# Ledger of designs, part 11: VHH binders against FERM and PDZ domain-containing protein 2 (FRMPD2)

Target 1, 301 residues: FERM and PDZ domain-containing protein 2 (FRMPD2), of Homo sapiens (Human) (q68dx3r342to642)
Amino acid sequence: RDLCVVLLNGQHLEVKCDVESTVGAVFNAVTSFANLEELTYFGLAYMKSKEFFFLDSETRLCKIAPEGWREQPQKTSMNTFTLFLRIKFFVSHYGLLQHSLTRHQFYLQLRKDILEERLYCNEEILLQLGVLALQAEFGNYPKEQVESKPYFHVEDYIPASLIERMTALRVQVEVSEMHRLSSALWGEDAELKFLRVTQQLPEYGVLVHQVFSEKRRPEEEMALGICAKGVIVYEVKNNSRIAMLRFQWRETGKISTYQKKFTITSSVTGKKHTFVTDSAKTSKYLLDLCSAQHGFNAQMG
Key: E = the ipSAE of ESMFold2; O = the ipSAE of ESMFold2 at other seeds; V2 = 0.75 times the mean of E and O plus 0.25 times the DockQ between their complexes.

## First folded at step 3 (VHH)

Design a16 (from e3 with E100D T101V A109Y I112Y; framework vhh_etentamig_d1; at its last look DockQ between E and O 0.24; V2 from the best seeds 0.00; counts 0 for: pae E 18.0 > 2)
Fold by ESMFold2, look of step 4:
Structure a16 (fold): chain B 301 residues (1-301), chain A 123 residues (1-123)
Amino acid sequence: as target 1 above (301 residues)
Amino acid sequence: EVQLLESGGGLVQPGGSLRLSCAASGFTFSSYGMSWVRQAPGKGPEWVSGISYSGGSTYYADSVKGRFTISRDNSKNTLYLQMNSLRAEDTAVYYCARGDVYYIDSEGYFDYRGQGTLVTVSS
């Protein structure tokens, strides 16, 4: 049987496996193919509603595959089984990563998360990051071939929302001018500066998942951001999220689930905060993700 | 290396009292909430009580409210459970757990670190 694994560099790998194969077996094959050595930060995830959900290594592929994948010798569009190699645990500083290839994977994911608007920042930083990505790929501004003025597609470096606000023409002019005026950086050095900028962002390393408010009527869209430092509660309006509450792990008395409900209790105030998810499985997943991120934080500190 | 060592269990008459202790080492005790979980013979694990990292907030299962008191001494890295007015249904092995209390109902899983301490309430 075949499944597709999407790597951070954009490669789509076809992985051939037995129906008895586990997520861990696929993970080991994919990370070996990619020559990754620092594996503790990575995991395999599936995508649901533009969110990534990480899988345990012991999970058998047949338990998570789309209908018909196990029994069908012939592929159909409805039977496509796709997993993603993603970073689950984000270090506080890129210097903690021992291998350049690991830092490159962090760069690739953060760049994609910026472009796909999973990680938010202001306009000035978005332009700066776009220029750094250009420098990582092209080095200094290409002054040769004056007829090749548009040497990049703005969509590959700047998120769609900023392009819409500024127009594609203005984005291209502004990014090109900033690139032309920038000091010399090549490949990895530009990627490291990209990492330095992104690791300072409030949402760096935050895994965001949609939830709904229990208290308000009608139920309002909310989101939970789960990271090494704790949990962030967001209110979501107009495709925008605003942090309303932050819980450090030491301020968290308990986290519990029941059916579709996820409850976090403040150890400081004793107040309970309850959220509604789309399924009991999602509630359980969020609890397990909190535990994993909490454990990662303890290991790093 | 995280260690949790429960003690203080034993045989007691109905209506009696016991005080359980949990000695913690291998982590910064004052940075974590703590809980007690029990497992009666032939039953699944049951969350009993929880306490915040500072000791400022306490939580109890309905089955023990008013009879049990959870406390902690951060200077001694020790968690306590004072059990009063004990009943036969309190008979169980009692475990302490570090602040990762995932699922309170019996459908969940609990992260035990120690061997537990047996409490038997019988004549």
Scores: ipSAE 0.000, ipTM 0.132, lowest interface PAE 18.0, mean pLDDT 81
Fold by ESMFold2 at other seeds, look of step 4:
Structure a16 (fold): chain B 301 residues (1-301), chain A 123 residues (1-123)
Amino acid sequence: as target 1 above (301 residues)
Amino acid sequence: EVQLLESGGGLVQPGGSLRLSCAASGFTFSSYGMSWVRQAPGKGPEWVSGISYSGGSTYYADSVKGRFTISRDNSKNTLYLQMNSLRAEDTAVYYCARGDVYYIDSEGYFDYRGQGTLVTVSS
C-alpha cells in the first residue's frame, strides 16, 4: 500500500508499506531520503481541521489510515493517505542545530507557517521576512529590472491577509524597494537572518490547538498554545487570537484529562483551568504534547 | 529499568509528622524534575508537590502548603517529602513520579509508579 509524505521543501514522497508498517518505519524511511541526521526535532503528523497532530512512532498505519486503505489495498483518490514531515520541537537558538540541512528545514517550516498564517507577526516584520525570503532565493535586487514590472509574485512571500490590507500593488512596490536597499545576503546567510528574526516572535515554536470554554456560552472560542516554555491560553475572536494567560512549566502543578475535558492547575494560585475539546482522543493528545514539550525544555536547559 | 521505590509511610496521630523517601534508579535522576502524588481511598490521584531537577524550585498543592516540604538529594538519587501537622484528609497511598508537573490521563495512570507507601492519619 502507498501513502504520501509531504516534505518541507514541497516534495511529495510516495512511500510503499504494508499493513504491519508503523509510523516509525515511515519516519525512518523519509528522514533517510531527506538526509536528515538531527531527527529528535522532527515528527510525522496528520492534518485535521487545519491543525497538525503528531503521531507516535509505534502507531500502526492501519489505525490512522482513511477508510478503505486497509481493506482495499488498491490505491484510489477516495483513499489517499497523506502525512506531513514537520518540526515538533523548536530550539531556542538556531546555533543549537549542528547541521545546515536541519537549519534549512526550520527555515522552510517557519516560512510556510508565516505564509499560511499559522505564525503571526506585525506588518513591518512580515515585510522584512518577505524580503529575506527573496534574498534567500534570488540574492540581490536584479539590476535588469524593467520599470514598473515585478520580478516576483507577492503571494509567494507575503501572507494573503497583508496583501488584502495593503493591496498587491503597494506590497509589490514596498517589498521591491526594501529589497533594492538591502545589504548583500543570499542563500543560507539570508535564511539564518530569517531564523534570527522569527526566533524572537512571541509565537515561535508554539503549537496551537483549538479548544472551547467550559462556560455555558460555547461561542467563547479559545486556543491552547503548547511549546517548550509552557502553555499559553488564547481567546479567539474575529479570526485573531489574544494571549490571556501564560503558564511556564514551573507555574504548572498538574495537567489532567477526563473525556473531552483538559484541565491545567496553576501551582502558584491553585486555580483550575478547564477546556473542552472535540474528543477524548484530542484531550489525551494535548496532555501527551504537554508532556513531550516539558521534557524537551528540561533537556535543552 | 526505571525504578521508583517509596518508603516511610505509617500510622500517625493528627498533628504528627512523617518523612517519605523515594529511591530512584535506572535513569539520570539529576536530569528530571520529580513529584509526589497521593491517592485516598475511593478518590482519584491528587498531585501533592513537585521539585525541579536542581531543587531550585518547589511547588505545592494548596491543601499541603506550609505543612509539607519537598526536597531531593541528587548525590543519593533520592526524593523526600517531609509531612508535618498531618490531618485525617492526608490519609492516602503516596507515590513519587518523574516530572515536576504531574500528568493524569483519563485512565488515571501517571508516568513511573512504584507500589507507593501508605500514610494513615487516625486518632
Scores: ipSAE 0.115, ipTM 0.565, lowest interface PAE 4.7, mean pLDDT 85
Fold by ESMFold2-Fast, scan of step 3:
Structure a16 (fold): chain B 301 residues (1-301), chain A 123 residues (1-123)
Amino acid sequence: as target 1 above (301 residues)
Amino acid sequence: EVQLLESGGGLVQPGGSLRLSCAASGFTFSSYGMSWVRQAPGKGPEWVSGISYSGGSTYYADSVKGRFTISRDNSKNTLYLQMNSLRAEDTAVYYCARGDVYYIDSEGYFDYRGQGTLVTVSS
């Protein structure tokens, strides 16, 4: 049977497996193919409702596969079984990464997360990051460039919401001008500056999942951000996130779940903050993700 | 003082069955959700199954869904795991835990999980 793993460089890797194959076996094959050595930071995830859910290495593929996948021969692609190689644990600075290929994977994911509006920042920084990506991918501004002839597509560098607000033409003009005026950072150096800029963002390394207020209140869309430093509570308004509360691990006593409810208890105040997820499975996943992030933070010192 | 005591492990052939038990004391058992967690040789702990405080909701890892059944008897303060169609990959030490809580200071399930019971699936 076949399964598709989407790599951060956009490649769709066809992985051959059987009914008994595990997520861990696929992870090892994929990371070996990609020539990754620093495996601690990476995981395999499936996408549900535009969110990534990381899988345990012991999970059998047949248990998470789409309906009918076990019964379909490799020749048919009626049901697509797609997983994603993604960064699960984010270092505070790229200098902690030993291999250039690992740094490149961080660049690719942050670049994609900016474009697909999973990582938000202000307009000025979005334009700066677009210019750095142009420097990384094209090098210096082309000398023969004419203003009326685009050398890049704005949608490949700037998120759609900003293009809609500014117009495509204004974005093209602003980004091209900034690229023309930028200093001669090229290739990996431009990627490293992109990482430096993104690593200073409040939302860097935050894994975001939709939640709701408790059932007895009018339902409000919220999000929980889970990262190495702790948990962030967001209010969501028209695809924009506003941080309302931040729980650092040292000020968190415990995380608990009950059915669709996910609760954070402050070690400082003893106060409970309860959120509702779409399922008991999701609540349990968020608890396990918190445990994993806390453990990662402790290991990094 | 929270105490959890697992029993029922042993050696079984592939396709066999075992029923694990966990006797709980030192807390109001009927007020807490419970979990089974396993650890295979050389690997980290894996959550296997969970049950709500009333027994009205049950949850399973995809690796065991359809084969394992979690249940509880609140009158006896006892948690059970019925394991059917056992496979070599199910070989692990199985721990009873209050699975709906993660304590930050204790870094997980260690402080409230029991001593464990060994399950070996081999021909």
Scores: ipSAE 0.185, ipTM 0.640, lowest interface PAE 3.9, mean pLDDT 83
ESMFold2 (binder alone), look of step 4: mean pLDDT 80; pTM 0.823

Design a17 (from e3 with R98K E100R T101E Y102T I104Y D105I S106E E107S A109G I112Y; framework vhh_etentamig_d1)
Fold by ESMFold2-Fast, scan of step 3:
Structure a17 (fold): chain B 301 residues (1-301), chain A 123 residues (1-123)
Amino acid sequence: as target 1 above (301 residues)
Amino acid sequence: EVQLLESGGGLVQPGGSLRLSCAASGFTFSSYGMSWVRQAPGKGPEWVSGISYSGGSTYYADSVKGRFTISRDNSKNTLYLQMNSLRAEDTAVYYCAKGRETYYIESGGFDYRGQGTLVTVSS
């Protein structure tokens, strides 16, 4: 069978598996191929409506595979079973990671999440992160560079929305100048500074999923952010997220689900906050994700 | 018109060394990151190593880290891969690949790859 796993470096890995293979078996094969040692932070996920859903290691591939994957393994035009190797649990600081390869994986995911606009920050920080990525991947500004001659593609370093606001030419000029004026950080050192900058962002390590107010008025579109520290409730307006409420695990009393409803109860106020998801499966997933994140936080101390 | 021409492959015994070269033309070599990608018999392409446009940053797959060294000579438009302590598992066709100024490799093909050079590690 043909299963594609997308790695954080952008590589598409074709994994050979049996119809009865589990997600855990694929995870072990992929992480062995990538030579990862600190497996605690990683998981396999599928993408639905631009959101990642992490899979339980005991899940059989046939339960999540596209129609026809099992029955027509030789069919070339129909087989598009794709999973993603992603970071599920985010440490507060890269110094908690013991291996340089693990730190490199964190760099790759955060860089990709910035570039694909899953992790938001202001314009100045986006430009700084782009310069740090140039420094990490290209080293110092080229000594023989002509200002009008491009040595990189802006879309590989700066999010599309910022390119649209500033124009590609202005981004090219400003990023090139910042790179030229930057101190000489090489390879991993530039990556570690990128990690330090991103780890200070409010949305660092937050896994975001769309939900709706129980009253379901269009102006009340919402999102839940689930992370090691707890749950964040966002109001979504014009493709931007506004944090309305933050629950630390110590302030969280009960989390429950009933059909399409996800409810979180404050242990401080006793107030219940209920959200509506697209399915009972999604509500259960959010509950399980909360349990996993809380468990991770407890293990880290 | 981008052209990449690999050379230096051959038969070598386990523990031996080989140096691969890639002659580049049709683009400003000094402005792009470069990579080495290999494909072993019966397997898909595997990214091996990457180097920044200036040579200031290098990256390696864990399977080759400490054994292989990537380098470049921008004055000669040439990319190199020094392979030491070769193993039977290193047997593959090695391809020179022009990067998109990143080290992201897609298994579906190569961005401006060459014809490749065969490396066989056997007694």
Scores: ipSAE 0.000, ipTM 0.109, lowest interface PAE 22.8, mean pLDDT 81

Design a2 (from e3 with S31E S54R; framework vhh_etentamig_d1)
Fold by ESMFold2-Fast, scan of step 3:
Structure a2 (fold): chain B 301 residues (1-301), chain A 123 residues (1-123)
Amino acid sequence: as target 1 above (301 residues)
Amino acid sequence: EVQLLESGGGLVQPGGSLRLSCAASGFTFSEYGMSWVRQAPGKGPEWVSGISYRGGSTYYADSVKGRFTISRDNSKNTLYLQMNSLRAEDTAVYYCARGETYYIDSEGAFDIRGQGTLVTVSS
């Protein structure tokens, strides 16, 4: 049987497996193919409603596969079994990463998350990050580029929402000027500066999942952000996330789930904050993710 | 009235094994996730392990992962904790709790209902 694993560089890797194959076996094959050494930070995830859900290594593929995968449906089926190699645990500074390839993977993930609007930041920083990515991937501003001739595609460096707000022409002009005026950073140096900038963002390393308030108003969208430092409660408005509440691990007493409910209890106030997910499986996953992130934070600090 | 009765604790040598049980009554056991929580002498409560209401999902504190196994038998209203490769630092009173709960703050509030069962790991 076949499944597809999408790598951070955009490559689609076809992995041969059988009904008994585990997520862990696939993870080992994929990371070996990619020549990754520092495996602790990575995981395999499936995507549901534009959100990534990480899988345990012990899980058998047949348990999570799309209906019909076991029976090997026609090759033209719309329901391809696809997994993603993604970073699950984010270090506070790239200097903690020992291998250049690991740093490159962090760059690729953050770069992709900016473009796909999973990592939010202000317009000025988006333009700065776009220029840094252009320097890393294209190189220095073309020496002989004196006309207004385009030498890159803005959609490869700037999120679609910003292009729509500013117009493609204005983005191209501003990015080109910033690129022209930038220092001669290129290659890995530009990637490391990109990482340094992103690591200072409030949204860095935050894994985001949609939830609803228990005091539910249908027009209010919410999300939970889970990261090494704790949990962030967001209100979602006009494709922007506003942090409403932050629970650092030191300020959190416990996290519990019951059916579709996910509850955080403050160790400071004793207050319970309950959120509703789309399923009991999602609530359990959020608790598992919190446990994993807290454990990661404890190992690093 | 919710009742949780822990049992199976005792004295074991380092590297030994114990199996704890928790008999639940007073509620529909199969509708609730369950957890194991421990409290070592002079320390606050520490979450150890959790299991979903059908037993299809389990999770563990990093300190016990790979050594402890949580399981349940809904037909008997009983929760289990198989503890292997026991260490001196596993010495604690072990409690079961209703709900899938992960404790972060050792001094934090907790929903411990039963009397607990003492596990002592020593030579």
Scores: ipSAE 0.169, ipTM 0.622, lowest interface PAE 3.5, mean pLDDT 84

Design a20 (from e3 with E100S A109R I112Y; framework vhh_etentamig_d1)
Fold by ESMFold2-Fast, scan of step 3:
Order: structure tokens, then C-alpha cells, then sequence
Structure a20 (fold): chain B 301 residues (1-301), chain A 123 residues (1-123)
């Protein structure tokens, strides 16, 4: 049997395994291949409806594999069983990371999350982050550059929604000018400044999952953000998230699930907030994710 | 059928330079990210460097940052790795890979189907 693991640099690894192989065995093989030493921040996840779901190391691959994977006679050129190596636990400051490769992985994840619109921030910061990525990945503004001639693709540095709002031409001009005026940082130093900027964002390190309010109509979308600091309740409008409530772990009395329902109780107000997920499995996953994030926060604090 | 042909390897003294090339065929080269992966004698495979489909984004292993430069020429379907300030630790067989072409077993052993190009850094 064969599965594909997508790394944060975009690289795909085809991993050989058997029907008894665990997620943990694949994780160890992939992180060894990538030369990662600080493993506690990373996990393997599958993607469902544009969301990542992290897998426990003890899970057998055959339990999560696409139908027919166990009985596959030979490897197909199509990747039907795909997992992702992603950061599951986010530190508050990059200085807590001991190895430069770990810091680089955080940079790659946040860079990708910005582009894929998993991490939101304002237009000014998006442009700043794009310029820092240009400095990190391209280097200094090209000497003898012909004015108005593009030397990079805007879609590699700025999220699509901002390009559509500003127009590609305006983005190209603004980013190029900011890059031309920026020459203080390059390479790893530019990556570290990118990390510093992103680590101060309210959305930094938040793992987001779609839910519905018990009291709302099915067409009204909400999201729960789960992170080291606690849980955030979002209203989702036009693919944008507005934070409505924030529960720090110390302000969280109890989290419980029943069928498709996920309930969080405020220890401050005593109020219960119930959300509806797409399945009992998803509700249980959110509970387990909350437990894991709370444990990480307790360990780091 | 994906075909990747690496070249440019050889014997070089510490501090020297080499430029590796990879000629790609059998797929739309300009639509895929590409990587260089190396395997030193007696060791497992190590990812070295990656480049986006357009060439706008590049990535490097910490061990080679500041010394190696990955680039591509989409008009020639060719991937390059410029290696400067070579060290004995850079001695390995270097493999070119399309984003979905690596094979690794559950114990981390690389099973790439290409021949690679040998780089030996020795006095």
C-alpha cells in the first residue's frame, strides 16, 4: 500500500506502508525524511471540505483510508489517500523554537495559510507579509530592473481575494515598490520577521472548523477556532470570519459532546453554548482537539 | 511517463562549486514544483531544496542555506542546483524529483527510481 504525504514546502512524499501501519509510523518516517528534530509541534492530518483533521499516532491507516485502499492490487498514479504534515501546536514566539529548520517550517505553514486564506489579517499586513516573503525567497529587489516589468507572480505572495479587490496591477505596483524600499532583511532574517509579524495576529495558531449554532438556520455558517489560548466563536459571512466570543481555557468550565452537538460552558457566566457539526465523529474530534490544545498550553505556560 | 535525468556531479575539493542539472520530460514541467533530494553513503534520504512551479518561491534545508541556489528554466524543462562552498558532508547522490515522485518506506528509507548524480567532496 502506498499513501501520499504533502509537506509544508509543497513536496509530496509517497510512503510505503501495510494494512497494519499506524499514523505514528508514517509520521516518524516523514519527519525523519524532512530532518525535523522538534516533533512535538507537528502532526499528520487529512483534509475534508477544506479543513484539516489531525490524526492520533495510534490510528491504523486502514481505518481512515479511502474505500478500496486495503485491497489495492497495485499503486495508482492518482493520489487518492493523501495526508498532510502540518503544525498542530503553535508557540507564542519563535524564540522558543531551538532549531532553524523548525522555525522554517513555521514560516512555511504561516506563509501557506495566508495564501490559502486560512489565516486572515488586514490589507496592510498582507502586503507587508508578501514583501517579507519576497525578501526571504527571492532576495533583494533586482538591480537594473525595468520599471513596470513583473519579476514575480503576485498570486505566489498575496491571497487571491486581495488581488481581486485591489486588481493584480495595483498589487504588483505596491508590492514591487515596497520591495524596492525594503533591503534591511533577507533570507532567514526575513523569515523570522515574517514569524514575528504573524505571531502577533489574533488569528495566529487558530485551527478553524465549520459549525452551526443550535439556534440558527442550517444556511447560516459559524466556525470554531481552537488554539493554545482557548476557543474562538466566529460568524462566517462571504468566506470572512468575525470573532464573536473568545473563551480562554481558564474561562472554560466544561466541554462535552452528544451526537452532532458540541457544547462549551463558560466558567465565568455559567452559560452553555451549543454548536452543531456535520457528524458525531466531528464533534468528538473537536473535543479531543480542545483537550490537546489545553494540554499544550498547560505544558508551555 | 515521467523522466528525470540528473547530471553535473563529480569530484570537487572542499570550498569548491558544482552546478547540477535535471532534464525533465513526460509531463508539463512548468505546472509542477520540483525538488532536489540527496542520499549520503550509509544514510537515509535528505530533502535539500525545493522550487515553486513559477520559480518565484524557493526553499532550502538548513544545512545548505546560503550555499546552494535552486533555479529552473521552464522554457528548457530544466531544473538546476548551484552548489557553492561545498563541504565533505555534502557528499551524496543527488536526485531530481517532481512533487509527487518520492518513495519512502515506513522506516524512512528512500526508494526513488532514478539514478541520480554523484557528488563527492574530498581532497
Amino acid sequence: as target 1 above (301 residues)
Amino acid sequence: EVQLLESGGGLVQPGGSLRLSCAASGFTFSSYGMSWVRQAPGKGPEWVSGISYSGGSTYYADSVKGRFTISRDNSKNTLYLQMNSLRAEDTAVYYCARGSTYYIDSEGRFDYRGQGTLVTVSS
Scores: ipSAE 0.000, ipTM 0.271, lowest interface PAE 11.9, mean pLDDT 82

Design a21 (framework vhh_gefurulimab)
Fold by ESMFold2-Fast, scan of step 3:
Structure a21 (fold): chain B 301 residues (1-301), chain A 122 residues (1-122)
Amino acid sequence: as target 1 above (301 residues)
Amino acid sequence: EVQLVESGGGLVKPGGSLRLSCAASGRTFSDYAAAWFRQAPGKEREFVSAISYSGRTTYADSVKGRFTISRDNAKNSLYLQMNSLRAEDTAVYYCAAGETYYIDSEGAYDYWGQGTLVTVSS
């Protein structure tokens, strides 16, 4: 049986497995193939409704596979079973990472999260990050560049929403000029400056999941952000997130679930905040993710 | 905060070699870019070489192929290996570091050493 694992560099790996294969076995095969050494930060996730859900190493693949995968002949035309190698735990500073390949993986994920609009920031920072990515991936501004001939595609460096607001031509011109002026940085240094900039953002390392308030109308969408520092409660309006509440782990009391409900209690005020998810499985997942992130923060402290 | 102290300067004959060292204090040095600048008698300070915190390097045209910049983050140290020395390499050599790019601009570096004298003469 085959499944596809998508790497942060865009590569699709076909991984051979059997009915008894675990997520952990696939994770070991994929990270070995990618030559990763600092495995603590990484996990395998599946995507559901544009959100990533990380899998525990002991989970059997057949329990999370699409219908019919357990009984399917190898390489069937049924639904493709796809998993993603992603960063689950984010360090506060890249200097804590010992290997250049680990730092490169952090760069690739943050780069992708910016482009896919999972990590939000202002327009000036988006342009700066695009230029740093262009410098890292393309190198110095090309000598003898003809202004009328583009040497990169703006959609590979700038989020679609900003391109739509500014126009592709204006983005191309501004990014090209900024790139010309930024020839001081080179390769890995540009990637590390990209990491430094992103690590200062409020949403850096935040894993976001859709929820609903039990006290608001069902159509009012919210999100929970879970990270090493704690939990962030967002209101979702149009395609943007507005932080309403931030709970550091030391300010977080009891976290509990009951059916589709996820409840977090403030240890400062004693107030309970209850959210509704799409399933009991999702609520339990959020509880487990909170425990994992809190544990990671304690180990890094 | 970082404090820098240079060493290894001295008198050397044309065609000879010297290795300069710069010892840094403070845990942030490994995250900073570092550079060597020099100032010859009666001249303005000029760029020699720079190294990123990841080991990427750049050199002034006058020293390229003769000088090699390197760092050892475990020892909080920066080095400049100078080969095929010429009379025009005579200068006070300064170590510099900062939260910046590895570039040739003095203004980019916040921390500076006191300098070490290199004299190339018969």
Scores: ipSAE 0.000, ipTM 0.097, lowest interface PAE 20.2, mean pLDDT 83

Design a22 (framework vhh_gefurulimab)
Fold by ESMFold2-Fast, scan of step 3:
Structure a22 (fold): chain B 301 residues (1-301), chain A 126 residues (1-126)
Amino acid sequence: as target 1 above (301 residues)
Amino acid sequence: EVQLVESGGGLVKPGGSLRLSCAASGFTFSDYAAAWFRQAPGKEREFVSAITWKGSTTYADSVKGRFTISRDNAKNSLYLQMNSLRAEDTAVYYCAAEETYYIEGDTVHSYEYDYWGQGTLVTVSS
């Protein structure tokens, strides 16, 4: 049987497996192919409603595969069964990473998360990050550049929402000028500066999932952000997230689930904060993710 | 789906011993809080013992020093070792679990549990 794994560089790998293959077996094959050595930070995830859900290594593929996958031993469509290799655990500083390829994977993930608007920051930082990505991927400003003709596509470096607010022309001009005046950093050095900037952002390393208020009005959409530092509660308004509460692990007494309910209890106030998910499976997943993130934080410091 | 199945109940003489087992599927005892409860004929269910995700244990005063709660990760099972059994220990014993992760400390704050087994009968009589 066959499944597709999407890598952070955009490459699609067709992985051969059988009906009894586990997520862990696929993970090992994919990371070996990608020549990754620092595996602790990575996981395989499926995407549902634009959210990534990480899979346990012991899970059998047949339990998560689309209907009909088990019955077709010949190769299926590449888009039928798709998983993603993603970073699950984010270090506080890239200097904790031992290998340049691991640092490069962190760059690729954060670069993609900025463009896909999974990682938010202000306009000035978005422009700075776009210029750093240009330095890393294109190199220095071209000496023979004709200003009337652009040498890059703004959509590849700047999020769509910012392009809409500023207009494509203004973004092109602003980014081009910043690139012209930029430092001599290029290649890996530019990537490391990109990582340094993104690692200072409040939203760095936060895995976001939709939840709802326990109150009667389900249109009061919220989100939970789960990361190495703790849990962030977001209010979702006009397609943007506003942080309402932050629970650092030291300030969190316990996390519980009951059916579709997910509850965080503050060790500081003793208050319980209850959220509703779309299913008992999702609530259990969020608890497991919190446990994994806290364990990672305790291990790494 | 979480499923809990108790076993090991039976008829024993006063002063005897029994080991109850609870096998879990869809749930790992080593990761979450689990407990034993019992219900004697004509009485409400009462707490017996609990174990937290870090292995900290709590016992009801009536069983403290006689019963021991434990887990076996290889078998994904919860156990209750019952020693020095008394006629008043006669009850249906239930395995219970909740999906609660404790960040600070490893004590049980709540005796409410979300998942329950069907129970196993223990009769102490000669």
Scores: ipSAE 0.038, ipTM 0.474, lowest interface PAE 5.4, mean pLDDT 83

